# VHH binders against q84jc2: the designs that were tried, part 312

Target 1, 232 residues: q84jc2
Amino acid sequence: MSKMRNLVEEKFLEFYESWVIQLELYLHQLLIAHNNNTMSETELRHLISKLTTHHKAYYTAKWAAIREDVLAFFGSVWLNPLENACSWLTGWKPSMVFRMVDRLRKSRVVLVEAQVKKLEELRVKTKFDEQKIEREMERYQVAMADRKMVELARLGCHVGGESVMVVEAAVRGLSMGLEKMVKAADCVRLKTLKGILDILTPPQCVEFLAAAATFQVQLRRWGNRRHYVTHS
Below, E stands for the ipSAE of ESMFold2; O stands for the ipSAE of OpenDDE; V2 stands for 0.75 times the mean of E and O plus 0.25 times the DockQ between their complexes.

## First folded at step 19 (VHH)

Design lk12 (framework vhh_8fcz_2; at its last look DockQ between E and O 0.78; V2 from the best seeds 0.81)
Fold by ESMFold2, look of step 19:
Structure lk12 (fold): chain B 232 residues (1-232), chain A 126 residues (1-126)
Amino acid sequence: as target 1 above (232 residues)
Amino acid sequence: QVQLVESGGGLVQPGGSLRLSCAASGFTFSDHAMSWVRQPPGKGLEWVSGISGSGGQTQYADSVEGRFTIIRDNDKKMVYLQMTSLKTEDTAVYYCARMPYSELWKFLDSGKFDYEGQGTQVTVSS
């Protein structure tokens, strides 16, 4: 119960701290590769594969942890408040990654028309998948479960054991539905990432991965620099 | 003013060892991940190794893994690269580089990585 939730949070905090630090080191690699015009395609593909593997490792660890306690991932103790505020179903909204693609188009690279068309098709598909997940979330009526759970807790204060059993069943039902939804969202995130990397050339993939990692690193650093030590 | 001063390079035979040093100043050293990068003759920059701000985590290019070790001393504001089993393909100018956290978007937009030091030459030849 409370120890199991605390253990899940503590274990993932340790993993996440290490994972983010490794991402920073990979980001430094990407910055150098971005500058290196003599790097071979095989070398670039190897670096891209390391980044892909790193992201897959995050989801592997996350899916193991949400099996034990998905609610730990809503308002995560390992994220700062800014990172938590930017979360959609325990991660960034899948379609937001196209901001990094849009950045590529505005800067150094020129995407050919075939790439632009494929990226737009993927953007539409990703948005459609997001909306499907949002509709499914509404069907689970998460806000209504929370309202009923609060009312049952108030009643349980005066009635006793039956209220506790109903609350426990409701929490378990919510957890099962949320686990399915979080995994679905994560699958859209991974499929969108893979789709983008399949469309871009290896040098363009390096630029995209560097921009994405930069956003994540900056979000964490900016959010950790706080002058408010009280009313959060 | 950020300064990184590399030293310890030289001429060495294949199979030999060298230890490169990088003295850092002008920034909060322990807050920054650091890397070694190198530029072989006629080629662009190649990332060699990186180390976290605390020193607790490291990464190595596949070509040097098992042969090179990156180390930092936050009290002395130093980064080292211990190189062993050197090969002729390790011949390059070696630079240390700090993670440019406040300028990441500038570096991405420019397409150029600006190293701060002059580098140190490592030459591996018979």
Scores: ipSAE 0.755, ipTM 0.919, lowest interface PAE 1.0, mean pLDDT 81
Fold by OpenDDE, look of step 19:
Structure lk12 (fold): chain B 232 residues (1-232), chain A 126 residues (1-126)
Amino acid sequence: as target 1 above (232 residues)
Amino acid sequence: QVQLVESGGGLVQPGGSLRLSCAASGFTFSDHAMSWVRQPPGKGLEWVSGISGSGGQTQYADSVEGRFTIIRDNDKKMVYLQMTSLKTEDTAVYYCARMPYSELWKFLDSGKFDYEGQGTQVTVSS
């Protein structure tokens, strides 16, 4: 009982599965680097760079895919239901990473006052940006329900020939707004991530990245078990 | 009980080759990414190479890239490290490590990585 997938979904699914596997391998590196404190600062920075490059690759692929079909990411078939449920505008919620930092602080990570201050400033900014996007999304959804959905419904009753082209054009128009918002959200994600990594020391960055990767990996594994999802 | 048993270490001259083996048991082998790590004399544990559960993807430390090859046999529950062009700086105790999915947070919190095997000594010397 497999669902039909479009080409964008299939391609991105393959990419993401591969990407996550690589992330797991990086996670293992991060765990070893973090827990044993065996690496020089230069080595740590290099590891951090590898991880950041890996994440950049994800967004490069994502942005290429959403240009083709942003709707594929609203109901991502490459994610399990748990992952999807935890998604905010097709990805992780930026403000969530500060909770990860807080968790680290409560464990072993000691931040100096200057770091704490900068993190708080970044937190405030991130929340502000999230809220701005959310408001825009709300406005968009309301507007869509009032006008665009009615139009699509009307056109959908007579889909054939020229009508098909009109419907497709309408869907494209709707998708453009969503794409814009998704890109905006991704920008906030990337800025937030960069901000955190700029504030933290290399050892702290490794720990943070390890925690983040752990969360992703565990969420995926837990979700797959719970919903009997198999990815191959 | 999880068991990892490393073997294949020994004394070799610079430029030589060795093949390490790790026999795994006590967990779903194919579901776990595996890594080789090493501990040089007087130094801490460092990651060397990793391989995905299926064996389809691999990673290497820069220091061993192009010289070492990690492979696995899921039917035999084995992971291997083919080492070539060995250098004196490759001298270390080598350990096989599984991704500890069930204990990831524990390791993050403890600050101590737990490797389960006894390791195998690799000595590169003229």
Scores: ipSAE 0.887, ipTM 0.965, lowest interface PAE 0.5, mean pLDDT 91
ESMFold2 (binder alone), look of step 19: mean pLDDT 83; pTM 0.850

Design lk13 (framework vhh_8fcz_2; at its last look DockQ between E and O 0.75; V2 from the best seeds 0.80)
Fold by ESMFold2, look of step 19:
Structure lk13 (fold): chain B 232 residues (1-232), chain A 126 residues (1-126)
Amino acid sequence: as target 1 above (232 residues)
Amino acid sequence: QVQLVESGGGLVQPGGSLRLSCAASGFTFSDHAMSWVRQPPGKGLEWVSGISGSGGQTQYADSVEGRFTIIRDNDKKMVYLQMTSLKTEDTAVYYCARMPYSELWKYLESGKFDYEGQGTQVTVSS
């Protein structure tokens, strides 16, 4: 019942394990920085730049992996990719990051009115971009259905070798479209991250990045505990 | 319960070398990322270097990269900081710190970072 991993998935998981370990080291640095009231703005901006570069490296590796095999990031997606539209293309909805901003506002981060207005504008833009991707996914599904119907009608007169070719062509077409959509979703995630960091002050950026890293580190450690229990 | 004991500090001249040691006890050492942090005179804590639980990955502050090397020995429960080409700006009390995985949200929300050891003084002067 367990799924088999392919080569692309195995290589990406090895990358991800190293990537999250480096994120843990950055998190320790962020925790120290957030406790240090004497750090210069230049020092804070440099640390923020290291974190943004680290996050960009994640997407660069992910995009390389999906160019090799985007279906490695989905289950049985080639049969019904619509099932994945609500799960949001290999990740969390980009706008979900604002829940973390909201948590920080309720606990310790004090934002001035100008920042609050800019964050709301960014949230609206992020949701608009999400809806645009959802409309593009819907248009892609219609186009794919049309191609499948034409090929199925044609197959009613052909041998089994032709049926295999039609299925393989449909899978290739689906893979290309899904790759574009995953990259579009990741671009919205990156633009939203950069937008938040542009609105926050450097100390607020450190607190936000520490919270985000804490969430990812804790999820990975809980997942490792589940993996240990599941396999042992 | 948790103990971190730093040692190996002292007086050195600029350009000199020194190796700091940190002896750990009271927790599963190999499961924790470790860092060296320092407090220069008149400044807050500065992160210096970090090392993953396995020892396979390291990070360094720009000011020490190429000059300092962080090493761990999980069998002996030790973390080291090999310091070379020392500068007067490296003068500080150096602390060993472990990643507080079970209390990350507490520390993030409180803004407090607790020292486990007493630190070791490094003084670089002519």
Scores: ipSAE 0.756, ipTM 0.920, lowest interface PAE 0.9, mean pLDDT 80
Fold by OpenDDE, look of step 19:
Structure lk13 (fold): chain B 232 residues (1-232), chain A 126 residues (1-126)
Amino acid sequence: as target 1 above (232 residues)
Amino acid sequence: QVQLVESGGGLVQPGGSLRLSCAASGFTFSDHAMSWVRQPPGKGLEWVSGISGSGGQTQYADSVEGRFTIIRDNDKKMVYLQMTSLKTEDTAVYYCARMPYSELWKYLESGKFDYEGQGTQVTVSS
């Protein structure tokens, strides 16, 4: 049985499925580069650049889509329930990547003191930014419950003709705050990612990106198996 | 048991063409992205090309872009690498590799890539 989707959902679903497939192929490159450690620094930097470009493409598409319907990303039909459950404001939680770095440090990644210091500084900043956004989200949700949701409920009982336009306007108004917060969250994601990549050496960047991609790919695969999700 | 058997290698002159084949078994072939990798003499392993499970998407190393084409046949459980305009620097042992979804973390932690096949020798020489 298939669910009805709006146009934004359908378009982004198609995009994301393609994007994830590409990510898997990049992951294979990263794994091979990481495991054999035979690539020059120039080659590694180029690979890193390819990955960063791939990620930028995602956010470009996302931002275009959320401008049309940010609410689609709070249902995220292109994600399985496990992926959705692990999502923070429509994406990965920025502070999570530091735990990933910690995991790598416990294995093969050796960081110099200067790197450790910079990462810690970035971690603190990232957490601060996350908390700021979370507080804003909480405030927004509370405010909506008191005023905006009541208005929607009232209007929703009489949807027809001119009332449809009023309801749509109200929904747009409510979505504006969410869009702002999602963009803010994405900015924190991008800043955090850039920060980490600026701190790490090229080989370490490859390892980090491989780990990140692995986590994403496995989460998707695990979730799909668990919930018997079949994508178009 | 996972098996990958590469074939099609040989000696060819610069500018020549070869088609490599990889026969896969022991796993759900269509569910796995596949890649070709190569190991030049005295050098480490390098990624050459990749193809998605369905075959709908492909990637290539810059060094082979426009010269090599990766394709797959999921019914036959085959992946191919059509190589054209071969150069001396293409000389290497070529391996077929599947995406090791079940062992991704193992590879990340070990730093070792497991060769599941024996590879096929490609020599480009005048």
Scores: ipSAE 0.888, ipTM 0.965, lowest interface PAE 0.5, mean pLDDT 91
ESMFold2 (binder alone), look of step 19: mean pLDDT 83; pTM 0.841

Design lk14 (framework vhh_8fcz_2; at its last look DockQ between E and O 0.76; V2 from the best seeds 0.80)
Fold by ESMFold2, look of step 19:
Formats: C-alpha cells, structure tokens, sequence
Structure lk14 (fold): chain B 232 residues (1-232), chain A 126 residues (1-126)
C-alpha cells in the first residue's frame, strides 16, 4: 500500500535486483561476442544457453512467487514507473519483440528468405496466441462483473449484509484467474523466444539477445534517471 | 577523458599465478560494471570476467571459472584480475573495459569495441 511490502514482494525485490545486475553482466559479454568473428559455433551456442538459462531462472522464481501473491506482479515494487507502464500481463508483450527483429534487419542482421518466412509464421502464431489470452481475460472480466452485480443486488436487500464474505470470494477468484492468465502469457513469451532463437543462426541469436538485454537495461536506467531528476 | 591503464602482465610458467591491475579515471567508476577481456594470438576479443559497480556480483567465462577472481576497489578506482592455475591457452593481451551504458545502442549498431587502454601481455609458456 503506502510503504509496506509483504514477504513475497521483499523476497522478489531481492531476487530481481540481483537478476537484472546479472543480466547487465551478460549484456557486456554479448557486446564483446557480437564483435568477435573468431568465436566457434560451440562457444556461441554456450553463451546463448547461458542467456536462456538466466531467463528460465526468472520464470522459475516468478511462478513460485505468483502462487503466493499474483497481485504483487501488477504494479511491481521492483520495477520503476516506466517499466510498470510498459508491462502487458506482468511482462513484455510477446508480439512486440518482432519489432526488435525488424530493427536488427535494418542495421546489421541479414536474413535469408527461409528465415524471413519462418519469422513471419512465428509472428502470426504469436499474435494469435496473444489475442487468445486477451479474449480469455475479457471473458474473465465479464464473468467477474456479472457475479459482482448479482451479489450487489443481494446486498441491497439486507441491512448490514454478508458483503465481506462475497468480496473475499471475489478477490480469491480474481487471483486464481489472474495467476492462470499470467502463466499463459509467460508460456507465450517463452515459446516466442525459443522460436526466434531456433530460426536465427548463432551469431544472429547473439545480436538479438544483445538488443533485447539492451532494451531492458536502458528501460530500467531511463526510468530511474527520470525518478532521480524528479526527486532532485 | 576516460582512461584505463592495465598492468601486471608478464611471462609465467603453466600452473603459475599472476595479478592484473586496471587503474581507472575520467568517469564515475562506481557507477559502471567492469570487465576483463582478452585477445589471444590470431583471435578476436573474448570476454573473461565481469563485476558489478558495487562489486557484489561477478561472472566468469567457463574457461576461467574457479581459476580467476575479479575484484574491484572503488576507493582506489581499481579493478584486479587474480589469475591462478594458468594454462598456455590463457596467453593473450588483457584489457579492462567499462560497460558503455550511455552508448549501448551506438555500440550495438556500430559494432566496434574501442580499447580505452593499451592492455597488458600475459604469456604462459615453459
């Protein structure tokens, strides 16, 4: 609420601060690698594996925390206001990563026709899955509103009614539905990342991962600078 | 005027130890993650180790994990690389590098790592 953080928020704040600092170190590693034309394919694939393992560690920790408190991931205390404003269902929007691929194509990355076709197929699949989740969220919101309307009508018939138990049940139902939606969104994120990395060559994967980490690091730094300037 | 001055290199036998130093000036040292990178003969620049601005977190390339230790002293504006169990494969020119936070997109687009120091030669041979 005002300054209090629950136990889930405190634990995940510690985890996330460490996780992003490690991402910054991986970013420096990626920046060196993207300029080294003598790295073997085995070395590149190993670095790519380190990045995918780092992302898996994030989701492992997130899914454990969501089981305890999914609402902590909506307006998170470990993110600055800019990072929170850019979130779609507690994370980056799956379809938006293809803008990053497009940006790379306009600068350094040359894709062959087969890769372009595979990426477009993946973009369509990702957008379809994303829209399916949005429709589920809309249906969930409508269903919850309908239950609330019925219970509000019942409360209007009684003085000092049973509203506390109805509110508690609605909040519990909301949390369970949100947990399912967040995990579904995370699965689309992971499938999209894997799909991109499977289509790109190892050097192209390094370029993509460097760009993605750069965006995340800069979003955090830009948002923190705005906070510092506003404070000063 | 960013300056990074590497020192401490030399000729060492396999299995030996060496400590590299990097003196930093011209920027807010504690705000920047730092790395050691190296260029083996006939190869491109490869990343060796990194350390967060506070010094609280580190990463190592698999080839040096357990043998090298990165340390920083923010009061003295120094980064160190303590090397042990040296192998002939560790022969390279070693550079320290700062994370280019303000130039990340430029660095990513241009693709050229600009050495800020001259590096220090480490040669591991019998």
Amino acid sequence: as target 1 above (232 residues)
Amino acid sequence: QVQLVESGGGLVQPGGSLRLSCAASGFTFSDHAMSWVRQPPGKGLEWVSGISGSGGQTQYADSVEGRFTIIRDNDKKMVYLQMTSLKTEDTAVYYCARMPYSELWKYLQSGKFDYEGQGTQVTVSS
Scores: ipSAE 0.746, ipTM 0.912, lowest interface PAE 1.0, mean pLDDT 83
Fold by OpenDDE, look of step 19:
Structure lk14 (fold): chain B 232 residues (1-232), chain A 126 residues (1-126)
Amino acid sequence: as target 1 above (232 residues)
Amino acid sequence: QVQLVESGGGLVQPGGSLRLSCAASGFTFSDHAMSWVRQPPGKGLEWVSGISGSGGQTQYADSVEGRFTIIRDNDKKMVYLQMTSLKTEDTAVYYCARMPYSELWKYLQSGKFDYEGQGTQVTVSS
């Protein structure tokens, strides 16, 4: 059984499915590079650049889509329930990546003191930014419940003709705040990612990116199996 | 048991062509992205090309882009690498590799790539 989707959902679903497939192929490159550790620094940097470009493409597509319908990303029909459950404001939680780094450190990644210090500074900043966004989200949700939702409820009882336009305008107004917060969250994601990659050496970047991609791919696969999700 | 059997290697002159084949068994072939990797003499393993499970998407190393083509036949459980305009630097043992979804974390931790096949020797020489 298939659910009805709007145009934004359909387009982004198609994009995301393709994007994830590409990510898997990049992951294979990363794994091979990581495991053999025979690539030159130049080659590693090039691989890292390819991955960063791939991620930038995602956000470019996302930002175009959220401009049309940010609400689509709060349903995220292209994600399985497990992926959705792990999402923070329509994406990965920035502070989570530091746990990945910590895991790598406990394995075979050795960071020098200067790197550790910089990572900690970045961690603190990232957490601060997350909390700021969360507070704003909470405030926004409370405000909506007090005013905007009541208005929508009232208008929703009389949807027809001119009322439809009024309701649509109200929904757009509500969506603006969400869009702002999603963009803010994405900025924190991108800054955090850039920050980490700037701190790590190229080999370490490859390990980090491999770990991140692995997590994403496995989360998707696990979720799909668990919930019997079949993508087109 | 997962099995990958590479074939099609040989001696060829610069500018020549070869087609490598990989026969896969022991796993759900269509569910796995596949790659070709190679190990030049005295060098480490390098990724060459990858193809998605459905075969709809491909990637290539810059060094082989435009010269090599990866394709797969899911009915036959085969992956191929068509190599053209071969160069001396393409000389290597070529391996077929599946995406190890069930062992991704193991690969991340081990620091070693596990060869599931024996590889096929490609020698480009005048």
Scores: ipSAE 0.886, ipTM 0.965, lowest interface PAE 0.5, mean pLDDT 90
ESMFold2 (binder alone), look of step 19: mean pLDDT 83; pTM 0.849

Design lk15 (framework vhh_8fcz_2; at its last look DockQ between E and O 0.77; V2 from the best seeds 0.81)
Fold by OpenDDE, look of step 19:
Structure lk15 (fold): chain B 232 residues (1-232), chain A 126 residues (1-126)
Amino acid sequence: as target 1 above (232 residues)
Amino acid sequence: QVQLVESGGGLVQPGGSLRLSCAASGFTFSDHAMSWVRQPPGKGLEWVSGISGSGGQTQYADSVEGRFTIIRDNDKKMVYLQMTSLKTEDTAVYYCARMPYSELWKYLNSGKFDYEGQGTQVTVSS
């Protein structure tokens, strides 16, 4: 059974499906580069750049879409339930990537003391930023429940020509705060990612990006199997 | 059992063309992205090109962009690499590789890429 989707959802769904397919192809490159360790530093940096550019493209598309309808991203019809369940403010939780780094440290990746120190500093900063956003989200949700939701409820009882316009304006107002928070969260994501990549060596970056992409791809595949999700 | 069988390699002069083929079996072919990789003499494995499961999307290494074309036939379970304007530096054993979705973490941890095929030798020489 299919659900009705709005235009923003449909467009972003198409984009995301294509984007994920590209990510898988990049992942294959990363895996090969990682496992053979035969690429020069220049080549590795170029591969890393391709991946970062790919991620930037996602956020460019996302930010354009959330400007039109940020609420679409709180349903995220392009994600399966498992992916949605793992989402924090419409994306991956920034602090989660440090667990990936920890995994790398427990494997073949050797970090020097200076890297470890910088990573810990970044971890602390990232957690702080996450908590700040979470507090703002909580405050916003409480405020909505107290006033904005009452207004919507009141207006919703009188659906007419003029009333519809008023309701839409109210919804836009409510969405404004969410958009700001989503952008803030994305900022933390991007800063965290950049921070990690700046700390790691090119080979380590490739391994990290491979791990991250693997997690994303597997989460999607596992979720699709579990919930019998089919995408266009 | 997963099987990949590469063919189409040979000796060719610079500027020449070759078409490599890979016959796949033992897995859901259309559900897997496929890549070509190569191992030049005395060098490590390098990624050359990739194609999505449906064949709708492709990627190429910079070194082969504009010269090589990857395509697939899901009905025949084949992936191809059309190589044109071949250079001496294209000399290598070429392998077909599937995306190992079920073993991604294994690949991340192993530190070694597993070749599922025997490869096909491409030699570009005057």
Scores: ipSAE 0.888, ipTM 0.965, lowest interface PAE 0.5, mean pLDDT 91
Fold by ESMFold2, look of step 19:
Structure lk15 (fold): chain B 232 residues (1-232), chain A 126 residues (1-126)
Amino acid sequence: as target 1 above (232 residues)
Amino acid sequence: QVQLVESGGGLVQPGGSLRLSCAASGFTFSDHAMSWVRQPPGKGLEWVSGISGSGGQTQYADSVEGRFTIIRDNDKKMVYLQMTSLKTEDTAVYYCARMPYSELWKYLNSGKFDYEGQGTQVTVSS
């Protein structure tokens, strides 16, 4: 059988390429806003809202796609190998974002003590939520392996209509469980992002969003260069 | 050596139209997203519009959406800003800017975004 990208993969590949290009344009906006101390708080909040909406649009499209094929998001065709290597449950590990906050604090972003305390509380909560998801994923994997093994043993793995039915049911069960875990991870990502933006001032939010977008854009551009990828 | 040269500015009445041009050289033009930014009198830079390297995606500031159109010609290494329904608040020096992929962290860390061109003056007045 000739392997072709399915319709879900092709549709999301087109969406993702457009989405990242739009993120690049937003990044240029953020860089200009970062350098402009005459922008009003209202203008900064509007730009921040556009970035938040853009990120939500990614998850809206992703959640529609994972209902049809969550497995496409593990080793995604629309990501280069470097991007895929950085994935935890189909995205950035939620707690990793605090490394970007810490880097900005060492360079330009000055946080008052109250903000530092709130960010640390959020970091602890985020790590707790991550660990909960990791434990749920482990339990799910064990439960699915046990159920699959019992059903295959019961049927003797016979090749036929009924054996295909059992395998298809096991695959559907795996996909539903993975969809739940991916959405849970995405919800932690969104809650963490919004929590950070709520703690930071509008100018600090612009710097944070610019740094995050810079990392994502650079990861994609560097990973797409064949000169730097070795598969041996 | 990167070079961006803006032209096409001038005096125009409210409601009028202008087309700005930006000639680019010294870099692989089609690899870079491009933006128009402007500096109104006595104010800092305002981002106006952006266009992807291929030209397939565009963004506009709310204040100009529906009135301005950004276009690029990769064969001629040109970016244009077609402005219509001009208002007095559009008065500014307009610059084109390339996405500084190799210097992103420099600009973010310094808090300074350097123009690469001299800009072109647009004045909208009766």
Scores: ipSAE 0.763, ipTM 0.921, lowest interface PAE 1.0, mean pLDDT 82
ESMFold2 (binder alone), look of step 19: mean pLDDT 83; pTM 0.849

Design lk16 (framework vhh_8fcz_2; at its last fold request DockQ between E and O 0.79; V2 from the best seeds 0.84)
Fold by OpenDDE, fold request of step 20:
Structure lk16 (fold): chain B 232 residues (1-232), chain A 126 residues (1-126)
Amino acid sequence: as target 1 above (232 residues)
Amino acid sequence: QVQLVESGGGLVQPGGSLRLSCAASGFTFSDHAMSWVRQPPGKGLEWVSGISGSGGQTQYADSVEGRFTIIRDNDKKMVYLQMTSLKTEDTAVYYCARMPYSELWKYIDSGKFDYEGQGTQVTVSS
């Protein structure tokens, strides 16, 4: 079941593999920082900034890639099946991060009342935004059954010059809608992440980011072991 | 059993150079990112540098960027830290650290870093 990769898939695969490796190195930094009670707030904030910059780089690359071929991200050949199964609109589900915070609270993280309140407000907002995006996505999915898509399906069965052009135009139209949805989802992700980091103290941020990175790394490793997928 | 043995430390004047070595055993070396960490006197452990399993990617703390170089030899199961332009603030016990993939949550939950080696003392003094 080897899938032929297009140029966008190939480029992003290379990027992502490198990005994940960097993430692992950052994770190690976070773990060490988490264990260092002598680090200044300035130092912690700097580390947090490095991580946020790393994440921003991912979305910058992603958004450039989806502009070329958003459909590549619905296949996501750079991810294993487990990672894909856990994906919501080509990425992590924003509300998931609150579960991460809850996990940390059950362990060592102590939040003050003001933080708890702000987190709840953010949770409600995030959930609302997720639902809004889901509804919009459903609209696009239903629209796939319209006359235009039926025509696309018919044309897809015939190889011809004019037919190919029509199919390509139709796919581009669909892709624009999908791109919009993916970007919207990413915006919610970024807003949610920023919101959490703004609520947490620098030490808590380090712990949160370490946990998040751990989740990503472990999900990838577990998925690779399960499916015997070798990634660099 | 995982073993990490650091060496190469010593006394050096400011502006001097040292090369630290870490010998690894007891795990698949090439599958693990490696880091150097250090503990200055009276301070906690701080991350210094990291290198990916393949050795293709590296990271450095800002305080050592441009002065230190991390490299690894997967055939020999060695990781090195070339230190140049040493400063008094570089004085510390240096440890080699393996990425603990199987114990990541343990580290997060405990807040304790379990370094496996004895470390090597680096003293920068005039």
Scores: ipSAE 0.891, ipTM 0.968, lowest interface PAE 0.5, mean pLDDT 91
Fold by ESMFold2, fold request of step 20:
Structure lk16 (fold): chain B 232 residues (1-232), chain A 126 residues (1-126)
Amino acid sequence: as target 1 above (232 residues)
Amino acid sequence: QVQLVESGGGLVQPGGSLRLSCAASGFTFSDHAMSWVRQPPGKGLEWVSGISGSGGQTQYADSVEGRFTIIRDNDKKMVYLQMTSLKTEDTAVYYCARMPYSELWKYIDSGKFDYEGQGTQVTVSS
């Protein structure tokens, strides 16, 4: 292991590198499917199911890793600095995914009025859930500044081995709180994704998933080429 | 100039084998995921298999998994499709395709995929 990586970080780095490469391969499938006017609804739903299963596998692995080390997901070693800078509570910001939905309005696959209304309702619900989590995060930060937490920090500076145990218990408590907030944010992400895919037709789902995967792939590629871009 | 040249197609009997080749030039080959796609008679393009830039990750369409193997050689800038247990429904023009990283939004917005080679015909018939 590297001196900056614990076992959890090393295992998730290996998982994520494989997972994002598989997402790129799925993106190629989505582009071909998007082009192919002769694919059946069954074929499209099968591909969509593969994509949703791939995303669920990410969260399954993430939530297992978070139980061990939630802090690894704030400033992750498997993400470049641009990807980390664009993160909201360890992932994409739910309300911003509607920019990918907005591309469908430019698309050859027309949204009907009923879909537009349902998507707007979902966007509002998503923003509300997002804001609720942001208020929870603020309450958490206030609690961290609470007199008791400041006292624990002062105690850790003034005493030996017993203070280490008290500080470690406080850190575990804070980590559990962060884990709950990260999972709540992930649930909003999953609910939003499912809601969008439930409203869209299969061809629209393919286009949306392609756009979402493209954004993720581009962010990674642009961030990995940051050295070149900043010197060009 | 990006060029992809497919070869190795032909007429085979059901149950037979073929190995398709794709020679790539005009781009950084090892940086690009590659796929095999095919166009059966009277149908649109159908994705067959994909391979990561390093060659370490692969995916296969359910219809070909266990029968086809995608391989790449980054030193020779080649991608291959080893096909076995061929069926009549595998009859198609086969193309190799690179992931169009610089044009992804164009393809999403237009819904049109531009294959870059002429393809190679595979015909599976008694």
Scores: ipSAE 0.818, ipTM 0.942, lowest interface PAE 0.7, mean pLDDT 85
ESMFold2, look of step 19: ipSAE 0.790; ipTM 0.930
ESMFold2 (binder alone), look of step 19: mean pLDDT 83; pTM 0.854
OpenDDE, look of step 19: ipSAE 0.890; ipTM 0.966
ESMFold2, fold request of step 20: ipSAE 0.790, 0.808; ipTM 0.938, 0.943
ESMFold2 (binder alone), fold request of step 20: mean pLDDT 82, 82, 83; pTM 0.847, 0.846, 0.849
OpenDDE, fold request of step 20: ipSAE 0.000, 0.000; ipTM 0.259, 0.258

